# Designs tried in a protein design chat: miniprotein binders against Mucin-6 (MUC6). Part 19

Target 1, 185 residues: Mucin-6 (MUC6), of Homo sapiens (Human) (q6w4x9r395to579)
Amino acid sequence: GHCSLEGGSFVTTFDARPYRFHGTCTYILLQSPQLPEDGALMAVYDKSGVSHSETSLVAVVYLSRQDKIVISQDEVVTNNGEAKWLPYKTRNITVFRQTSTHLQMATSFGLELVVQLRPIFQAYVTVGPQFRGQTRGLCGNFNGDTTDDFTTSMGIAEGTASLFVDSWRAGNCPAALERETDPCS
Key: E = the ipSAE of ESMFold2; O = the ipSAE of OpenDDE; V2 = 0.75 times the mean of E and O plus 0.25 times the DockQ between their complexes.

## First folded at step 4 (miniprotein)

Design xb25 (from xb20 with K30Y E34I; at its last look DockQ between E and O 0.83; V2 from the best seeds 0.00; counts 0 for: pae E 3.7 > 1.5)
Fold by ESMFold2, look of step 6:
Structure xb25 (fold): chain B 185 residues (1-185), chain A 112 residues (1-112)
Amino acid sequence: as target 1 above (185 residues)
Amino acid sequence: DIREEVKKLLEEARKLIEEAKKAGDEEAVYLLEIAVRTLEEALKTGDPERISYALLFVSMALITAAEKLGDPKAVELLLKAQELLRKALEENNPELIKEAIKLIKEAAELLG
């Protein structure tokens, strides 16, 4: 399974369903029982252009009971708030520089993350086959069916990306629709 | 010759992977296989910067193995190699890369 986060707030799910959104928040990309210690992968989006509606990826976060690994567009990697020199290793996670512009997070539990730092901050998520049918979040449910990839945090399949994306907000941020555009206009 | 010394290091690292497989040390196999693959890809490019980043990862993988085996001399060599590699990246200095490879290979031989 492959999920991508590319410039202009474009996302492609594990089931290859593309969508875009405009939002300034932290969102759940991936939750799964396959991630140890209640792990989750999250994406942070912020304002990026001259238009108020332009947003882009500024960080990717892996959070579990053991770790909070942040890879940000300022090229700093932290774990639990402490900056780390690369290559960096925990018991089951390794973060290392692949090139001057690309970082990789490799894990023993089937999650891989490649982050392009420049020229545009982008992320590419790969999960092993054990994740099939066992994922939730912006990357979809990985069940081979694109018709329900927009399943909200309450388990409801939505027809629009905006309602789906807003349901996966992590924390107290305004819904993207409240700030930007009335969808009925 | 950096290319020839990297090839010798890769041979030694592959021996360590096979030993880790026989011992059932899944962590060592995981770390070393990724590190070796990364170094092989870097070597194909011929780019000293990519080779240096890959060697930093190889060094970390070998430090992990050396600490488990209780080999402080190997750890010392690998820490020195990492320092040289960081300097090589800062200075764009291939001679420091060659020196680091010698230290990494010596450490790998101590562990094998």
Scores: ipSAE 0.285, ipTM 0.681, lowest interface PAE 3.7, mean pLDDT 85
Fold by ESMFold2-Fast, scan of step 4:
Structure xb25 (fold): chain B 185 residues (1-185), chain A 112 residues (1-112)
Amino acid sequence: as target 1 above (185 residues)
Amino acid sequence: DIREEVKKLLEEARKLIEEAKKAGDEEAVYLLEIAVRTLEEALKTGDPERISYALLFVSMALITAAEKLGDPKAVELLLKAQELLRKALEENNPELIKEAIKLIKEAAELLG
């Protein structure tokens, strides 16, 4: 399966469902019991330089109990907060330069990531067949059915991308003002 | 020229993969297989820059094997090869790539 993060704010799931969103936060892109050490792939989005109402991918993060690998649009690669020279390896993960504009992260557990650095920061996620029906996050559930690709972190299938995307926020990202309901006004 | 020398290096690297399989060293098998595949893909493009990046990766895989085996001569050759490859990328000099390939092949032969 292939999942792509392209054109700043477009996502295509493992089941080939395309969607767009306008969030600015760190989002869970992929979680699976097939990822060792409670691993997760995450995507960081921020405001676009062209339009303040648009968002763009600015970093991809692989987080596990042992590693926090960050690949930034500034071409900086860190693990656990320390900058690394490429090629770089851990026991099960290698990060290396494929071309002057592309980095690759390869793993022993069936996950591959290709990052395009220029002219626009984009990411491509590939997972092996062992991940089929065992993924969750922005890349969908990889079950061959696009109608349930918007399954939230609570296990609810949504018809729209906005609630789906918001359910996969990670860390300390404040909720958008438009999403707050204040009955005391 | 570069293509033929890389093909010879790939043959030595494939022998090391088979030795790693016999030894049950799953980490070495995984790392060497990915490095070899990356170099094969780069070779198909004929792009010296891509080949240089792939050779840096192969050198890292071989350094890992050399350190496990306690072979300081192989490590020394591979570190020198990495210096040549980085200089080749900086100066856009394909002759340095050929020198690096010779050192990497010599290290691979020491390890096999």
Scores: ipSAE 0.517, ipTM 0.822, lowest interface PAE 2.1, mean pLDDT 82
Fold by OpenDDE base, second read of step 5:
Structure xb25 (fold): chain B 185 residues (1-185), chain A 112 residues (1-112)
Amino acid sequence: as target 1 above (185 residues)
Amino acid sequence: DIREEVKKLLEEARKLIEEAKKAGDEEAVYLLEIAVRTLEEALKTGDPERISYALLFVSMALITAAEKLGDPKAVELLLKAQELLRKALEENNPELIKEAIKLIKEAAELLG
C-alpha cells in the first residue's frame, strides 16, 4: 500500500483515493496494530501563506512508546528533543539520507517512509501486505475499497474529507477545510 | 571503477544477509536488506552523491553487525569509510568514494 502527501495539501490513500484539505494541525496518517508499541505515523501541517487555503506539510512524526522521530523541512531528525546525525537507528527503525533532498525511514515491521525535503516538502508512506485492512488514519484503511476510506477515528464513514480529516486530529486545532481535487493536477 | 566495486560489495553484503538470517539476527537482516536495496538503486543512477549516501547507510548497517560480532577491526574500517564518504560528499571527490568502498569491502569480508 502506498499513501502520498503531495503538493502541500493533497493526500492519496493506500487505496488510491485522492483528496485535498487545508488544515493547520497534527493528524494521524497511519495507525495499525501492525505497528509495534502503539506506533503511529503523523503529519504536521501549518500555514504556508496568509490565507486559510495556504497550508502545507511541514513535518512527519513517528511516535511510539519507545520512539519519537520527527522529520521536518529543515532536514532535522529529532528523537526525544535531540537532533540526530544520519544515519540514525533504533531497535527497529532507521532514518537515512537517500539524496541531498530525500530522506528515508525504514523499519523492520513493514513500514517505509520517504520524505522529499525540497523544493516541496512531501511524504510517501509504504506499508507491507500484512497491513491490509488494518490501517486507519488519513491514509485510509487499505482494504481495496475507496468508498470507505473516509472512515473517522470513531469508525464512522464520512462522505466528505473535512469531517474525516478532523476526526484524526492529534491536537487542539481549527477545523480543516475541504476541497475535492486531483493531487496530480 | 566505482560501479564494479559497488557490485562486488553488494555480493559480500548479500552473503552477510544470509548469515544473519541463519544466526537469527533480525536487526542485521532488515538493516542489510534495506542497505542492499538502497545501494542497488543508487547504482542504477550512477550518481556519486546517491551512491555515497547509500554507502553511508551500508557502513552503518555493517557497524551494527560488527559490534554484535565483537570485531573492532571491522568497526574501525567502517568508521573510517564513513569519514571518507562524508568528505567525498563535501568535496565531490569520487576517489574518496573508491577508497571508502575498499574499506567497506574489507570490513564485510572480515564479517563473513
Scores: ipSAE 0.587, ipTM 0.820, lowest interface PAE 0.8, mean pLDDT 92
ESMFold2 (binder alone), look of step 6: mean pLDDT 83; pTM 0.807
OpenDDE base, look of step 6: ipSAE 0.472; ipTM 0.769

Design xb26 (from xb20 with E34A T38L R50E)
Fold by ESMFold2-Fast, scan of step 4:
Structure xb26 (fold): chain B 185 residues (1-185), chain A 112 residues (1-112)
Amino acid sequence: as target 1 above (185 residues)
Amino acid sequence: DIREEVKKLLEEARKLIEEAKKAGDEEAVKLLEAAVRLLEEALKTGDPEEISYALLFVSMALITAAEKLGDPKAVELLLKAQELLRKALEENNPELIKEAIKLIKEAAELLG
């Protein structure tokens, strides 16, 4: 299964449901029992530098009990707050420059992440077949049915993206809530 | 001649891919295949920075294989090679790249 975060604020789920995503928060992109040590993949969104309240992907985070790997739009890779030289390897995760414009995070547990650094910061998530029907988060539930792709963190299938996206915020985001003065823009 | 030494290292890396496949080490296979690709691309450009980066990746892939085989001597050689390659990048010193290649080749022979 493939999930993509493209054009700053567009997401295509593992079941190929496209939607537009706007917000200034860290969001849970992928959670699964298949991820070791309570692992989760997260996406960080912030203002994109445009005057019309647009937001864009600025970092991707892999968090587990052992690691907090952050890949930033600024081409900085950190683990547990420390900057790392590439290629960088832990026991189960390797981060390296795949091309001059792309980084890859390869894992031993069936998750692959490719990050495009330029011309636009974008992310592509690939999961193995063992993840089928066992994912949740912004990338959807990977069950082959798009009607329940907007399953919230409470397990409720929504017909629209807004409640779905908000349910996957990773903790309290006071800055995002304070700046959301026009949710229709 | 750096290019000639890198070509010899490519041959050793391809042999180790076969061995990793037989051992069922899917992680080592993926990393070694990526290393071979990066080395081939670096040879086309001839850029010392790209060659150094590709060699760092080869070293990392070989450490993965060495750990599975339990070869501490190969791991030591590869860690020294990584140190030399990082210094080569910081100091812009191509002589350190040649020293690193020698250590990586020695480690590859211990593993193959």
Scores: ipSAE 0.140, ipTM 0.587, lowest interface PAE 5.1, mean pLDDT 77

Design xb27 (from xb20 with E27Y M60E)
Fold by ESMFold2-Fast, scan of step 4:
Parts: sequence; C-alpha cells; structure tokens
Structure xb27 (fold): chain B 185 residues (1-185), chain A 112 residues (1-112)
Amino acid sequence: as target 1 above (185 residues)
Amino acid sequence: DIREEVKKLLEEARKLIEEAKKAGDEYAVKLLEEAVRTLEEALKTGDPERISYALLFVSEALITAAEKLGDPKAVELLLKAQELLRKALEENNPELIKEAIKLIKEAAELLG
C-alpha cells in the first residue's frame, strides 16, 4: 500500500482516495498494531508563506517509545532532538539519501517513507501487506474500500475531509482556520 | 586504484545479499541493495565525498546483516572503517578511504 502527501496539502490514502485540507498542526498519518513500541508516523503542516489560506507539509515525524525521528524540509534529520549525519541507523530504522532531492527512511517492520526535499517538500509512505486492514490516520484504513477512508479517531466514517482531518490532530493545536466574522463589542 | 578496490567490495556485498536472503533478513537485503546501488553510482562520478558517503552506507548495511549472520570482529572492523571515512572527509585524504575499503571488504568476507 501507498499513501502520498503532495503539492503541500493533497493526500491520497492507501485505498487511493484523494483529498485536500487546510490545517496548521501535527497530524497522525499512520498508526497500526504492526508498528513496534507504540510507533506512529506523523505529518507537520504549517502556513505555506505567501498565502495564509494555503498550508504545506514541513516535516515528517516517526515517534515510538525509543525514537523521535524528525525529517524536516530544511534537510535536517534529528532523533530525540539531536541532529544526525546521514546515513543514520538505529537497530530497526535507517535514514539515507536516495537521490540528491530525496531521503528515505527504511525500517525492519514493513514501513518505508520517502521524502522529496526539492522543489516541494512531499512524502510517500509504503507499507507491506501485513498492514492491510490494520492502519488508521490520515492515510486511511487500508481495507480496499474507499467509502470508509474518512474514518475519524472515534471510529466514525465521515463524508467530508474536514472532520476526518481534525480528528487526527496530534497536539493542542487550533482547529482549521475559520471564516472572518464581524467584530463584536 | 580505488576503483578496483570498490569493485571487489561490491562483489562481496552482492554475495552477502544472497546470504541475507537465506537468513530471511529482508531489512538487511533492502539496505545492502540500496547501499550497493549508491556505491555503484558514486563510483561513476569519481567524487571522493560521494564515495565516502556510499561506503558509510555499505558499512551500516553490513552492521545490519551482522545481527543475524554476525561475527563481533566484523562489527569492530566496520566501526573502525567508519572512523577512517569520517577522518578522510575532514582531512580531504583519499588514502584513508582506501584503507577503509580494505576493512569493509574484510568484514564482508567474515560475514559471508
């Protein structure tokens, strides 16, 4: 299964359902019992610069009980807050330069992450067949059915992306930007 | 000749890909295949920095393979090779790259 985070704010789930959202937070991209030691893959989004209505991927995070690996758009890789030279290896995870514009995180547990650094920061997630029907988060549930790909963290299948995305926030961030209203006194 | 020493190392690394497959170590297989590809590409450029990076990657892939195929002596040699490669990059000294290749090749032979 393949999930992509492209063009700053587009996502295609493991079941090939595309959507776009607006948000400035850390979001759970993938959780699964197949990930060791309570592992989770997360995506960090922030304002894209020239327009406050646009958001862009700025970092990808793999978090477990032992590791907090952050790959950011400025080509810095950290683990538990310390910068690492590539190739960087733990027991089960290796981060390396795949091309001049791409980094890859390879794992022993069936998860691969490729990040495009330039010209636009983008991420591509590949999971092995052991993950089928056992994923949750922004990348969907990988069950072969696109109609329930917007399953929230509460287990509710939504028809629209906004409630789905907001349910997968991984911090105390504000909800998606609200429309302007008249000021009241 | 650094190119000839790298070619010999590539032969040993390809042998270890087959041993890792027999051991069922798909993670080591993946890293060895990517490291071999990276080293082959670096060799075409003749860039010592790219070659040193690729050799560091080969050494990490071999350490991964050593966890199932292992010999503690192989890990010791690989760690020493990494120190030589980092020193080569700091001092811009290609002779240290040549010495690192010999250690990595010896480690690959111990694992095979």
Scores: ipSAE 0.428, ipTM 0.774, lowest interface PAE 2.8, mean pLDDT 81
Fold by OpenDDE base, second read of step 5:
Structure xb27 (fold): chain B 185 residues (1-185), chain A 112 residues (1-112)
Amino acid sequence: as target 1 above (185 residues)
Amino acid sequence: DIREEVKKLLEEARKLIEEAKKAGDEYAVKLLEEAVRTLEEALKTGDPERISYALLFVSEALITAAEKLGDPKAVELLLKAQELLRKALEENNPELIKEAIKLIKEAAELLG
C-alpha cells in the first residue's frame, strides 16, 4: 500500500483515493496494530500563506512508546529533542539521507517512509501486505475499497474529507477545509 | 575509479543480502536491499554527493549486520568510512570517497 502527501495539501490513500484538505494541525496518517509499541505516523500541517487555503505539510512524526522521530525540512529530531546526524538508527527504525533533498525511514516492521524536503515538503508512505485492512488515519484503511476510506477515528464513514480529516486530529486545532481535487491533475 | 569501486562494493553487498536471507534477518535484508538500490541509483547519476549519501546508507546497513554477527572490526571500519564520507561531503573531496569505499568493501568482505 502506498500513501502520498503531495503538493502541500493533497493526499492519496493506500487505496488510491485522492483528496485535498486545508488544515493547520497534526493528524494521524497511519495507525495500526502492526506498528509496534502503539506506533503511529503523523503529519504536521501549518499555514504557508495568508489565506486559509494556503496550508502545507511541514513535518512528519513517527511516535511510539519507545521512539519519537520528527522529520522536518531542516532537521531530524528524536526523543531527547536533539537534532541528529544521519543515518540515525534505533532498534527497529533507521533514518537515512538518500540525496540532499530526500530522506528515508526504514523499519523492521513493514513501514517505509520517503520524504522529499525540497522544493516542496512531501511524504510517501509504504506499508507491507500485512497491513491490509488494518490501517487507519488519513491514509485510509487499505482494504481495496475507496468508498470507505473516509472512516473516522470513531469508525464512522464520512462522505466528505473535512470531517474525516478532523476526526484524526492530534490536538486542538481549527476545523479543516476540503476540496475534492485529484493531486495528479 | 569511484564508479568501478562502487560496482565492486555492490557485488559484495548483494552477497551479504543473500547471507542475511539465509540467516532470517529480515531487517538486515531490508536495509541492505534499500541501501543497494539507493547506491545503484546514485551510481547512475555519477554525482559524488549522492554517491556519498548512498554509501552512508550502505555502511549503516552493514553496521547493523556486523553488530548482529558480533564483528567489531567490521563495525570499526564502517564507522571510519562514515566519518570519511561526512568529511567528503563537507570538503567536496572525491579522494575521501574512494578511501571510504575501500573501508566499506573491506568490512563487507569480513562479513561475507
Scores: ipSAE 0.314, ipTM 0.670, lowest interface PAE 1.7, mean pLDDT 91

Design xb28 (from xb20 with L31F R50D T64E)
Fold by ESMFold2-Fast, scan of step 4:
Structure xb28 (fold): chain B 185 residues (1-185), chain A 112 residues (1-112)
Amino acid sequence: as target 1 above (185 residues)
Amino acid sequence: DIREEVKKLLEEARKLIEEAKKAGDEEAVKFLEEAVRTLEEALKTGDPEDISYALLFVSMALIEAAEKLGDPKAVELLLKAQELLRKALEENNPELIKEAIKLIKEAAELLG
């Protein structure tokens, strides 16, 4: 399964449901029992440098009981608050430069993350088949049914992105304002 | 020269990939293939920084194999190579890159 965070504010879920939102918070992208040590993938959004009415992805975070790996738009990689030289390796995670403009975080547990640093900060999440029906968060539930892709942290399927996005906030921030896009856009 | 030594290292690394495939170690194959790809791309640019980065990646992939096989000598050689490569990046010293390549080749030969 593939989930993408593109163009600053566009998300496509693992079940290929596209949507857009405006938010300035840390959000849970992916939670799953398949992630070791209570792992979760998170996305940090902030106001765009060009327009304050637009928001953009500024960092991606992998958090577990042992690690807090942050990959930010300023091309700094940290773990537990310490800057790391690439390539960087932990027991089951490796962060390396895939191309001059892309970083990859490869794992032994079926999660792959590719981050585009330039010209615009974007993220691409790939999960193995063991994650099917086992995911929660902004990337959806990966069950093959797009009609329940907006399942909130409380387990309620919403018809619009606004309450869905707000439910996956990991910090104290204003509620997200939904801007659902046509699947053909 | 450095390019010739790197080409010899690539041959040893490809042999280890083939052995890992025969052993069914899909994770080792994946990391070794990415490291080798990175090194092949670095050779195209010819930039010492790119080559040093790629050699660090190769050494990390080989350490995984060495630890799994229980070869402490290979691990020691690869850790020394990593230290030399980081120092080479800091000092812009290509002689340290050549020394690191020799250590990585020796480790790869111990593993193959």
Scores: ipSAE 0.019, ipTM 0.476, lowest interface PAE 6.5, mean pLDDT 77

Design xb29 (from xb20 with L31I E34M M60Y)
Fold by ESMFold2-Fast, scan of step 4:
Structure xb29 (fold): chain B 185 residues (1-185), chain A 112 residues (1-112)
Amino acid sequence: as target 1 above (185 residues)
Amino acid sequence: DIREEVKKLLEEARKLIEEAKKAGDEEAVKILEMAVRTLEEALKTGDPERISYALLFVSYALITAAEKLGDPKAVELLLKAQELLRKALEENNPELIKEAIKLIKEAAELLG
């Protein structure tokens, strides 16, 4: 299966259901028992510039008990808060440059991520057949049925994207927390 | 011919994967398999830039194996190959890619 995060705020699920949203936070993109060490893939969205009505993908995060790999639109790759030079490898994950404008995160557990850095920051997620019917998050449930692709974190199938997207907000929200250095307003 | 040289390199890399499996070196098996798969996909595109970056990944995987085996000659060859590949990318020079492939293949043979 293929899931894409394109054009700043457009998403196409593993079952090929397209949608768009306008949110600023870290969102769960993919959770699955097939991911080792309680792994999850997450997407960070923030304002697309001075306009508060438009948002764009600014980073992709792979988080597990062992690793926190962040790939940002500024072409910086970190693991557990430390900047890494490419190619960079852990036990099961390697991040390397595929072209002058694309990075790839290859894994031994059936997940592949390609990140386009320029001209627009975009991400493409590929999962092997072992993930079929075993995914949760913004990329959908990969069960071959698009009618339940908007299944929330509580297991409720929604007809619209807004409640679905909001249900997948992660507890950590680096973009929102960074901007709220003085929350007294 | 770059394609034929890459195919020979892939054969040597697959032999190293088999040896790593026999030695029980799961980490080496995983990174070598990922690098080989990446190079195979790049080769299908015929794009010299993609092939060059895939070769950098293969050289990185082999350096990891060479350091564990304590083979400084293999490490030296792979570091020289990486310099040639970076120069090839900067200058758009396919002759440097061919030279880098020779060095990577020689290092893989030393590690086998």
Scores: ipSAE 0.106, ipTM 0.524, lowest interface PAE 5.5, mean pLDDT 78

Design xb30 (from xb20 with R50E F57W M60I)
Fold by ESMFold2-Fast, scan of step 4:
Structure xb30 (fold): chain B 185 residues (1-185), chain A 112 residues (1-112)
Amino acid sequence: as target 1 above (185 residues)
Amino acid sequence: DIREEVKKLLEEARKLIEEAKKAGDEEAVKLLEEAVRTLEEALKTGDPEEISYALLWVSIALITAAEKLGDPKAVELLLKAQELLRKALEENNPELIKEAIKLIKEAAELLG
């Protein structure tokens, strides 16, 4: 399945349901029992430079018990707070420059992330068939039914994107800092 | 013998590089050349873990090419190969690496 984060604030779920939101926080894109060591993929959104009413993707984070890999719009890749030179390899994850404008995070567990750096920071998530019906988060539940793609963290199917998105906040995001905060663990 | 299977895969990957050059796909050439270099380096160490990561890199380069060409069968085979490599790493089972190589080679044949 494919999930995309495009045009600053547009999302298309694994079941191909498109929506837009205007949030400024870290949000859970993907949680699944198929992700090892309590892994989760997250997206960081912040206000656009020239308009306070618009928001845009500024970083993508893969967090597990062993790794916190951050890919930011400034083309910096860190793991556990340390900057890494590409290609960067761990036991299960490889991050490398796929093209002059794209980075890729490849995993041994059926998750692929492609990040477009220019002209607009965007992300594309690909998951293998083992994830079908086993995903939660902004990318939807990957069950082949778009009508329940706005299932909140409490398991309620919503008709609007705003309540859905708010339920997937992954941290305390004080407006004064406008930066990613560690998830409450 | 994993090393023998890897050597066969390197030959197939080099054929794909030539095919990509003929197609004018500079990005595929770059990705495949880097994957080949990584796999050659891993082969020198003989470490099954290093070989598994290099094979994941090869599978990623091939998935990129397969998606560009619209070949869903090649993508399916490569995703299965990645799953086998994940299990090989988790279970420390080199036989799964050999099976993954077979799937990667099959996908490469579909793309060439």
Scores: ipSAE 0.000, ipTM 0.119, lowest interface PAE 16.1, mean pLDDT 73

Design xb31 (from xb20 with K30R E34L Y53W; at its last look DockQ between E and O 0.03; V2 from the best seeds 0.00; counts 0 for: pae E 13.4 > 1.5, placed apart)
Fold by ESMFold2, look of step 6:
Structure xb31 (fold): chain B 185 residues (1-185), chain A 112 residues (1-112)
Amino acid sequence: as target 1 above (185 residues)
Amino acid sequence: DIREEVKKLLEEARKLIEEAKKAGDEEAVRLLELAVRTLEEALKTGDPERISWALLFVSMALITAAEKLGDPKAVELLLKAQELLRKALEENNPELIKEAIKLIKEAAELLG
């Protein structure tokens, strides 16, 4: 299964359902019982311009009971807050520089993450077939049915991207906007 | 050769970007320019998987344009290309990538 985070908050789910949103929060991309030690993959979005609708991916985070691996647009990789030289290895995770502009996180449990650092910070998530039907988050549920990929954290299928995205917030932050609004104009 | 087919697609996509600029379609311009840049970077790596993801992004940008123009044949071609790219990613099969590029290029030509 493949999920992508591209450009100005553009997402394509494991079932190839595309959507975009505008938000400045940390969101859960992927949760699954296939990720060891309560692992989750998260995406951090922030304002990239002067308007509310200009938001972009600024970091990807892998969080488990043992690790908090952060790959940020500043090209710094940390684990539990400490900067790491690449290649960086744990028992089941390896982070390495794939090219001068791309980093890769490979795992023994079927998750692969490729992060494009330049010219645009983007991320590409790949999961093995054992994840089929066992994912939740912004990357969808990987069940082969695009009509329920917008399933919220409460298990409710929504028809709009904004309600779906808002349900996966991992922090105290404003609701995502589908339409640009500027209170000063 | 995937590289040569991608270069041909990029040429057609650039033509569509110029048309979108003339039409004042700011969303199409942003999406297509971003998709083109993503595909160019993927091509430098030579990695079929990354090229496939970039091509999915290009096809998505073109679907946005095709729906606005009301061109159901272009949409049909792009949806078929996306299916092939998803299969190529699952099977690591570069021949499916070549087939998808041809469909995307045909769709781009219909839109231009």
Scores: ipSAE 0.006, ipTM 0.185, lowest interface PAE 13.4, mean pLDDT 79
Fold by ESMFold2-Fast, scan of step 4:
Structure xb31 (fold): chain B 185 residues (1-185), chain A 112 residues (1-112)
Amino acid sequence: as target 1 above (185 residues)
Amino acid sequence: DIREEVKKLLEEARKLIEEAKKAGDEEAVRLLELAVRTLEEALKTGDPERISWALLFVSMALITAAEKLGDPKAVELLLKAQELLRKALEENNPELIKEAIKLIKEAAELLG
């Protein structure tokens, strides 16, 4: 399965459901029992311009009981608050420069992350077949059915992205702003 | 010249992937496969910076294999190569890349 975070505020779930939102918080992208040591992948969004409604991806975080790996748009990689030189590895996770504009985080447990640094910070999440039907978060549930991709952290399927996104906040942040794409924008 | 030396290094690294598989060193296999692929792609661009980053990755993968095999001489050569590559990145000096490749190749031959 593939999940993408593109163009600042657009998300496509593992079941290929597209949506967008505006928020200034850390959000849970992916939780799964398939991730070791209570692992979770998270996305950090912040304001991207002078408009109060514009936000964009600024960092991706992998958090487990052992590690807090942060990859930021400034090309800084930290683990547990300490800056790391690339390539960097733990037992099961490797972070390295894939191209001049892309970093990759590869794992032994079926999760892969590619981060585009330039011209726009974007992230691409790939999960192996063992994750099918066993994911939760902004990337959806990976069950082959898009109608329940907006399942909140409480297990409720929503018809709109706003409540879905807000349920996956990983902090005490303001509610995300949901806007339909204006055809004139 | 650099391309010729890198090609020979890639050949040695691929042999070590097979040895790591036989040894059951799953971490070394994963790292070597990723590093070899990264170096192959960097070589296509001819960008010394990308090649230096890929060689650092290959060095890290080889250190992982060398530690399990208990070869301190190979580890010492690879750590020296990493220092040369870091200087190459800082100074934009391709001669240091050539020196690093020789050390990495020597380490790979010791491990094979």
Scores: ipSAE 0.606, ipTM 0.844, lowest interface PAE 1.4, mean pLDDT 82
Fold by OpenDDE base, look of step 6:
Structure xb31 (fold): chain B 185 residues (1-185), chain A 112 residues (1-112)
Amino acid sequence: as target 1 above (185 residues)
Amino acid sequence: DIREEVKKLLEEARKLIEEAKKAGDEEAVRLLELAVRTLEEALKTGDPERISWALLFVSMALITAAEKLGDPKAVELLLKAQELLRKALEENNPELIKEAIKLIKEAAELLG
């Protein structure tokens, strides 16, 4: 399964459902029992301009009971608040520079993350087949059905992206806005 | 046998590490060593899935090296290998793993 966060406000779920939102919060991208130690992948969005529609991804966070790995747009990688030199390896996670503009987070448990640093901060999430039907968050439920990807944290299917996205906020933030645009544009 | 092919790949990777050392590229050394260790650990399990993920890491590490050396052919091979590995993971197909290893080895040889 592949989930992408592109163009600052576009998301494509594991089931290949594209949608767009504008929010300035931390959102849960991926939760799954397949992630060890209550692991979760999160995305941090912030304002990139003066209008409400000017939002962008500014950081990706992997949070578990043992680690809090933050990859930010300024290319700083931290774990539990401490800056780390690349390549950096924990017990089961490795962060390294894949290319001049891309960082990679590799894991031993079937999660892969590629972060494009420039010109736009973007993220690409890949999960193994063992995650099928066992994911939740902005990246969807990875069950091959796009129609139920907007399932909220409470297990309710929403018809709009904004309500769906808001349900996956990791903090108290303003409500997300929905705009229908082609993520490939 | 996947295990044997992985061992051969490890040998090629180790050569690259030595070359990186000679070149004074500490970053490359660190990355490649990390990749090698990851693959070695995966090899101990014998789990094709774990091996595949490790090989993905190795291929990505090698792409970094390939870019530094300006070898687009190596990059192409490695990207293809990654595709095969992803398919292998999805389809549980060991033959795809073997094919991926061949491509990775070829790329490694080009970089050596």
Scores: ipSAE 0.020, ipTM 0.352, lowest interface PAE 4.4, mean pLDDT 89
OpenDDE base, second read of step 5: ipSAE 0.016; ipTM 0.296
ESMFold2 (binder alone), look of step 6: mean pLDDT 82; pTM 0.800

